VHH binders against q9p7d3. Designs and how they scored, part 9

Target 1, 295 residues: q9p7d3
Amino acid sequence: MSVITQAQEIPTVAANPDFNYEGDPIIIQLCDRDTVFELSRDQLLGLPESILMCLFPRGLLLDYEIQECQLTQRPLIFQTADFDPSLLQYILNYFQMAENRTANDEIALSPPPPSFPGKCGIILLKEDIEFFILPPISPTTNIAIEVSPNDLLKLKQRVAQRLLQQKKIFDCLHLENSTSEGSAEKNLVRMLCYSGFHEDDEWKRRIQEPHRACITSVTLTNLDFSADQGPVSDPEYFPVYHKLLLFWQKPARKCWWDSSTSITYNGIEFATWVRRVWTLELAVLGANTYETAAV

## First folded at step 19 (VHH)

Design H6
Fold by OpenDDE, fold request of step 20:
Structure H6 (fold): chain B 295 residues (1-295), chain A 125 residues (1-125)
Amino acid sequence: as target 1 above (295 residues)
Amino acid sequence: QVQLVESGGGMVQPGGSLRLSCAASGFRFSDYVMSWVRRAPGKGPEWVSTISYYGGSTSYADSVKGRFTISRDNAKNTLYLQMNSLKPEDTALYYCAASYWEYPDYSFPEEYDYWGQGTQVTVSS
């Protein structure tokens, strides 16, 4: 692939590739709100970049911190940014399970990426929703109708509940409204389905952020190109692998506004706007910038 | 049919200014991150600038930071690049490109879904 010249960004979690620690395995404690997670250095470094960015928005000099903790005999504890612990737990468990499967089974549960023979690919899809409720406009005065703070809170709660009930990942793309088989949304779904998702997949975790009109959802899946096999003459065939590699340790985002929806409360119709941000990233178990050759 | 058509290129003296435009058609313009990429003679492609879907964020290569300004008008399906304080090293074919996804960096042509044909910018005394 031809390279476009640009400045490379520094990884969120910086580590020394030559770091060698003699002794007991290094255990890192992550404090996330009221929850403490324990993981190894390698496990931390193996997390998706998008997640690391959420946990450590200011970056982390991991090996430096490890060294300092050793020198000062302090416990190796990191405070994360605000991130839902249930999401993190899901992610950590998933990676742990994947690691165990890979270690115990000579037969890869999923076909390894061609660029990473013998390794397991995991796709992360995350959604961040922010929604807004618009005040209704009086048809007589053309002025916004005042809504009490209490009513607004109830409205937000209702909207949040509705969104939380939307469990299917691809429903929000409104594919039924697509006029062309080659629409961007259809192509997106095809790409993801050829990568390991299924058309009817649901968000594995979907939570409302505390006291915010925000919803965060995450689904992980193993890389699977079994559906990507087809004749070249098939117009539905999409060689997904090359595109997907672009997401390796490089989280991509897609932002859009969902169509305005309305909610009726006490006989009044309120318009709602939903901003959606998808993050897509490919992680390769056992493969990071420190252990693998560049793709 | 998807089309990106660049315009506004030309020959200018060092220190001069140009404003490039890219007219987009055949796709929903607001669904794409827009970028400028340039290719100088004898060199590989170089990322210049990117603007997010609704113009909320912009990024620039270090080589053009402070001199170039990217903007977009979604109502007109048009991308712009205001180039000030032009230098001879800015001489290149400038491409407009569209990406469905926003990437943290744009290192590969495959990160772009659509490309224009380019407009030539020549900075010389």
Scores: ipSAE 0.851, ipTM 0.941, lowest interface PAE 0.4, mean pLDDT 88
Fold by ESMFold2, fold request of step 20:
Structure H6 (fold): chain B 295 residues (1-295), chain A 125 residues (1-125)
Amino acid sequence: as target 1 above (295 residues)
Amino acid sequence: QVQLVESGGGMVQPGGSLRLSCAASGFRFSDYVMSWVRRAPGKGPEWVSTISYYGGSTSYADSVKGRFTISRDNAKNTLYLQMNSLKPEDTALYYCAASYWEYPDYSFPEEYDYWGQGTQVTVSS
């Protein structure tokens, strides 16, 4: 089958390739809640599209804003949407370290093949959880049992702590006894492990959002070009990085409900419903920012 | 064995309506984003519409907005496309396709894990 005709998505943070900034890098301040981050224009543009969507859900005409601030002599400060600063710091540090390695002319032990569109790949996996605690319906009255505000708070705190302690990335897929048929989840884990993950990996960052029944987790991993384990004789075989290129600048989302859990409080069993959203994206460092990449 | 079987195609006059169905088996239907993709004679495939895992989000190509409605019934493992105000340019083989991931757009057939064989829709005077 040929390439499917569909309108391509526009980048969240738009850069104008006709603008050139000589001299020192343009430094931008991002106000994320009560934390200020400094980064260059190129560092901002190099972040994964999924992260830029979180920071600027309405988009950002970056070069237009830079020119406006320079013309009016205003500082280059942008307010982000509500994104956890500890997650942003982790992401910025990871990309800074990767940029430093490539800039220092270090020889990689497993360099990318020439057909790869950049110098290295970084895989982002993100989990967003929203959980709900449902009071049971009394079989006698057919009415939901009333729960005091204090008891509900304790229930939410207990559920959140239990979810935070589930640190292994792939445990939520319930591969060994899931009510899911399992083959798609096993193939996902296999692909990620060929790409640089390990089956017992833990989330590098896992936090409860303030004042919400929400948990956000992020892991960044280097794309491993040496992990090719596909059979050479399979006519359908593709190198792992070809599969990951489907996610380059195209964050992919998987959403599902986990309804297999409950919590007991004061002798009463409360159903616990967990909505999970995974986001998978490939970032490529050292790509030409003016080239159009295949997607 | 995974199977997607489209039905409901046929010949209809301009302005008419058809309802396509896609019966899924061999996988957990609710784990997949479902799309309709069409291929006109002698042309490449064109994305038509996508519906999220539980039906909470839908999207449509500009050429079909307001005329086509995608829906799904996860209890029956079935995807639907209601096509109204049909035009001759809607003539195509309509495929049902399933993707484990919800992409921002679908440009490569490899982004879909499963494809049906298609059902023909012909709109002519």
Scores: ipSAE 0.622, ipTM 0.846, lowest interface PAE 1.1, mean pLDDT 84
Fold by OpenDDE, look of step 19:
Structure H6 (fold): chain B 295 residues (1-295), chain A 125 residues (1-125)
Amino acid sequence: as target 1 above (295 residues)
Amino acid sequence: QVQLVESGGGMVQPGGSLRLSCAASGFRFSDYVMSWVRRAPGKGPEWVSTISYYGGSTSYADSVKGRFTISRDNAKNTLYLQMNSLKPEDTALYYCAASYWEYPDYSFPEEYDYWGQGTQVTVSS
């Protein structure tokens, strides 16, 4: 397969492959809002790129910073960008659990020659919702009705609450309106289901961003690279599986506008526009960014 | 049936300009990121440019940056590529391609879901 472009994306968190530390694992403190997280260098590097991009939008020269801290005898404390600590905790816990499972399941299941023998994949699905409230236009004046800042805030809160109550991942895709079995949305659901999701799955975390008309949601699932997981009898399984590999350390996004939702406040109907952005990424436990060159 | 039909190719002198079009049908055009990919004789495919779902972001290969402009009209289900200051090295078959997902980079053919048949661009004195 001829590679079209070899643009090696610089990782958000850059590490020196030659960085060798002897002794106890290097512990990093991440300050995220009012919460401090402790994790090892390897744990940080093992996080999904999409999450690292959120935490460090300007990038991080991790090993450089570690060296500087050691030289200056400063604590290894890094400030993250604004990211909900509950989401980060969920992600960290999930990866920790996955690591523990892989360490215990030394069962030499000779995986059929998958691209990543003996490694566990984690699929990350993230949704970012941004919603906008449109003032109604007076039919008599053709001018937008003035809404007080206080009322607008209440409206936004109400919309946010409604969105927070929408917990099912796939409801927003409106699959019932799809007439063809081969619709893009159906294919999307199929792909995700093969990755470990279920049609009735709910977001594991769904939160409102502070002081923003935004909702962020995250769900993680395990992708087993062993041939034993999934309907091997389904001829579509393997093609879908290969497609999922495209998302390895390469977060992909899907953006669309959802149908307008109307909200009534004080007898006035307001239209709401909702923009949805999905991020999909495959993370492989134990695979360093440097091993990608061998696949 | 999904179709991507390229047009606007032809022969032009160095320094000249061309505008390519790609007419899309058989799918919801706004649901896809659109790209141009070209293939020169004896060479592999080369990514040229990508535009996001609603035109909010564009990206270009270094070889065409500053000379080419990608745009789209979702109401007309059409993708465009304005090519200025053309060089002999730009001679290639230009393909329109659609991707359901937006990727950080487009290194693999598998990142594209649909392809056109291509339009020939020849830059020669």
Scores: ipSAE 0.844, ipTM 0.941, lowest interface PAE 0.5, mean pLDDT 87
Fold by ESMFold2, fold request of step 20:
Structure H6 (fold): chain B 295 residues (1-295), chain A 125 residues (1-125)
Amino acid sequence: as target 1 above (295 residues)
Amino acid sequence: QVQLVESGGGMVQPGGSLRLSCAASGFRFSDYVMSWVRRAPGKGPEWVSTISYYGGSTSYADSVKGRFTISRDNAKNTLYLQMNSLKPEDTALYYCAASYWEYPDYSFPEEYDYWGQGTQVTVSS
């Protein structure tokens, strides 16, 4: 089946590939809450699209802003949307280390095959949780029981702590409850584990958003080409990295509800509902094209 | 084992209406984003509409916006497309497709895990 006709989404941070800035790299400052990050234009443009969407939900015309700052002699400083600075620091450090490796042409332990469109791949998996505490319905009034503001705060803190302690990435998929080898959850975990994840991996960063019933988790890992041992005799089989290329510059989302947890407070059992959103994206360093996918 | 079976196609005059259905089996329907994709005679496939896992979000191609409505009933494992104010340009084979992931756009057939065989819609005088 040929390519499906659909209007493509415009990149969140717009840059003109024809611009070439002579001299030292253009350095920009990002103000994220109370933290200032310093990075080059190329470092910003190299971040995963899903992260750029978090930082600049209204978009950013980067080269236009650079030219305007140079003409008006203003500092090149941008305020980001509300994104946890410790998560941004983790991501920036990871990409800097990977860029250093590719710039130095180091021999990789698991080199990409010649058909891969770049020098290395980085898999981003992100979980966004929003949780809700549902007071039980009173049998006498048919209305949810009332909870004081102080008690509600304490309940939210206890639920958040419990969710933060669930550090293993794949436990929320409840794989032990499935008897089918072909289940969607098992296929997802298999794809990720062939790509560089391990079944018992923990989130590298997992934080509660301040003053919110929200938890954000991020893990970055190197795409591992050595583990894919799929059957070569299946004419429909593709190496796992082919599947991951579908996520290259196209962050994909999976959203579901999880209601397996309750919490007891003052002798009353409260149901907790967890809305989970996973975002999966592949970054490719050293790729041949950056405006369109190479595959 | 996995099946997506479209129905409800047929011939209709311009300005008319049709309702397409897609019956799903062999997988957990609520785990999948559902789309309609159409292929006009002699042309390549065109994305028409997508609906999220629980129906909270829908999107449409500009060519059908305001005329077509996508919906799903997860209890019945069924996807629907209500097509109103049909035009001759809507003549096509309409496919039901399922994706485990919600992508920002669906330009590659491989982004869909399952495809139906299609139902023909013909709009002519």
Scores: ipSAE 0.644, ipTM 0.855, lowest interface PAE 1.0, mean pLDDT 84

Design H6
Fold by OpenDDE, fold request of step 20:
Structure H6 (fold): chain B 295 residues (1-295), chain A 125 residues (1-125)
Amino acid sequence: as target 1 above (295 residues)
Amino acid sequence: QVQLVESGGGMVQPGGSLRLSCAASGFRFSDYVMSWVRRAPGKGPEWVSTISYYGGSTSYADSVKGRFTISRDNAKNTLYLQMNSLKPEDTALYYCAASYWEYPDYSFPEEYDYWGQGTQVTVSS
């Protein structure tokens, strides 16, 4: 199939392809809230685009900054945007482990096919939840019942706790619905499971954002190429490998609303609307960071 | 059965306007990002515009920015493209396409899950 012509987006973290540094690895310190992370230039550039977007929403001229720091002999310290440090730590650790495995030729049971642009693939699945408590309507006056700020806070906390307890990744997709509409969700789960997830997988990290009715969850998995050979006999089978390449350094998002949570407080039932945004991205280790995925 | 049926195409003079419609059926319309893609004679497909699941965000190719407006009515399962100030270069077969995922850019046909048959737009004096 022919390529659809359009302008490509510029990476969040821009590197200079002509940047040449000979010597010890360039170490960068990232200040994220009250936590400082240390990573190499290459490690930073190897992070998923979706994460880089979170850390540097205004973009970063990385090599320019590095050069400036070197010229002025100032430390390579970058301030990130607000991002939960525990999530970042999880991501960094995971990538570090993957890099180490790759470096030691500890090739997973299923090496990537020759057509794969790298040595290892890591799939990032992130969920961003924003939830809203709807004011109940008085049956007598048909007017919204006023809720005190204190009560609202308690309600939000309770809803947040319920959501935090929902640890299984795929539960929110309500796969029990057998309608044609449910087919899309089934295909989604199938794709992810063929990629390396399991239907019963849980979020590896799930946190409430401070003072916000927001929950962020992240799970990483290694791309499993063995699963891509799925049962040819399955009429629902589709080429998972090709689909996943679409997400290489190209975070895709899925947004939907659900009303899965209601809470009763002081005898009043409160409805809750939850906006869910999934981000899916494929990161490739051992690939040229300046190349984009070609399907 | 999934169906996307485009309509509203035709012949117009330069500077004229057309409004394309795409009627969707067989799937949950709000679960998909909707796009217009066009193919001019002798050329490859060109991305035109995309609208998010609930219409909160829209994007346009530089070639149509300021002239085209994408919109959707989820209650009617319908996608629209208002085309103003049409140019001969806009002559193409216009396809409605649905994507389950929202991508930062749409460069590959594989990024779309469903396609319509297209409606012809001809801009000529």
Scores: ipSAE 0.858, ipTM 0.943, lowest interface PAE 0.4, mean pLDDT 89
Fold by ESMFold2, fold request of step 20:
Structure H6 (fold): chain B 295 residues (1-295), chain A 125 residues (1-125)
Amino acid sequence: as target 1 above (295 residues)
Amino acid sequence: QVQLVESGGGMVQPGGSLRLSCAASGFRFSDYVMSWVRRAPGKGPEWVSTISYYGGSTSYADSVKGRFTISRDNAKNTLYLQMNSLKPEDTALYYCAASYWEYPDYSFPEEYDYWGQGTQVTVSS
């Protein structure tokens, strides 16, 4: 069927395609932290939309703000919402290395086909966990058992530690419980492994917020135009970049609850409920300057 | 075998109401974001409404806000659209569609993994 009519959200960081700024670097300051990052305008605009949403949840009129800073002689410093510095550094380093390879015109072993809209693709997979511990119901009182504040803190820390020890990206999908060969989880893993992931890949960056029941995990990988988990004559082989283009600057989310984890503390078994949100996004480097911002 | 079957369409007067249903089978319903998409005569498809995996988040096209209510019952594998205060411009073939991913918007039909055949809604005197 043809393109579906829907009002689209505007990009989080708005840019003017006629505006070209090559002056001082843009400085972003992570909330009230001492940590700052220096970026060019193009580096900021090239970040995945999902990351820009985390940094600027209310949006940023970038070129308007640059012009205002120039007119009022203010430095180009923009404060973001809170974001872990090590996650941002990982992402920035990854994109810088990819940009260096494409800008230097290095010979690619498996270059993208002409129908791909740029010189390389970067796949972002992000997991956001929020977890909850449910005290069991006492059979004598028919209400939840009381847990001291100190014991509750220890329980939260123990659950977080167990979740962090589950380092393999795909373990949370419980593929052994997928009895159908065409299950949605198996198809997702096939798509990602054909695109550059490996089935036993581990999260490259994981951050637990201190004293919170939240964990954020991120992995970036290159879209592999030659990647193949089997021979090219395999009937299941399919050029995967067509599927990944659906995620180009359109971060897609998958949310589900997972109750497969429980924890025993002082002889009492506590159920845990884990809300997982996966975000999948494709970034394309070496496209036309504003193609990524215009979608 | 995946199947999405819409029902509840029909003829109704302006200002009237209809309730559409979509029965799903052949996949885990709660793993999918569900949408209604409509196609008016002589026009292309238009997104109407989307509901998240467990029904906690809903969204609507501006043309139907306040008049239409999307809901789902994961125990019955059924998606619903309550359509009130119907107008002649609501006349269309209404499709049920399922997506494994929740996209920020749905511009490409390929973003939906499964489509129904549609149920006709006609609003005329």
Scores: ipSAE 0.664, ipTM 0.863, lowest interface PAE 1.0, mean pLDDT 84

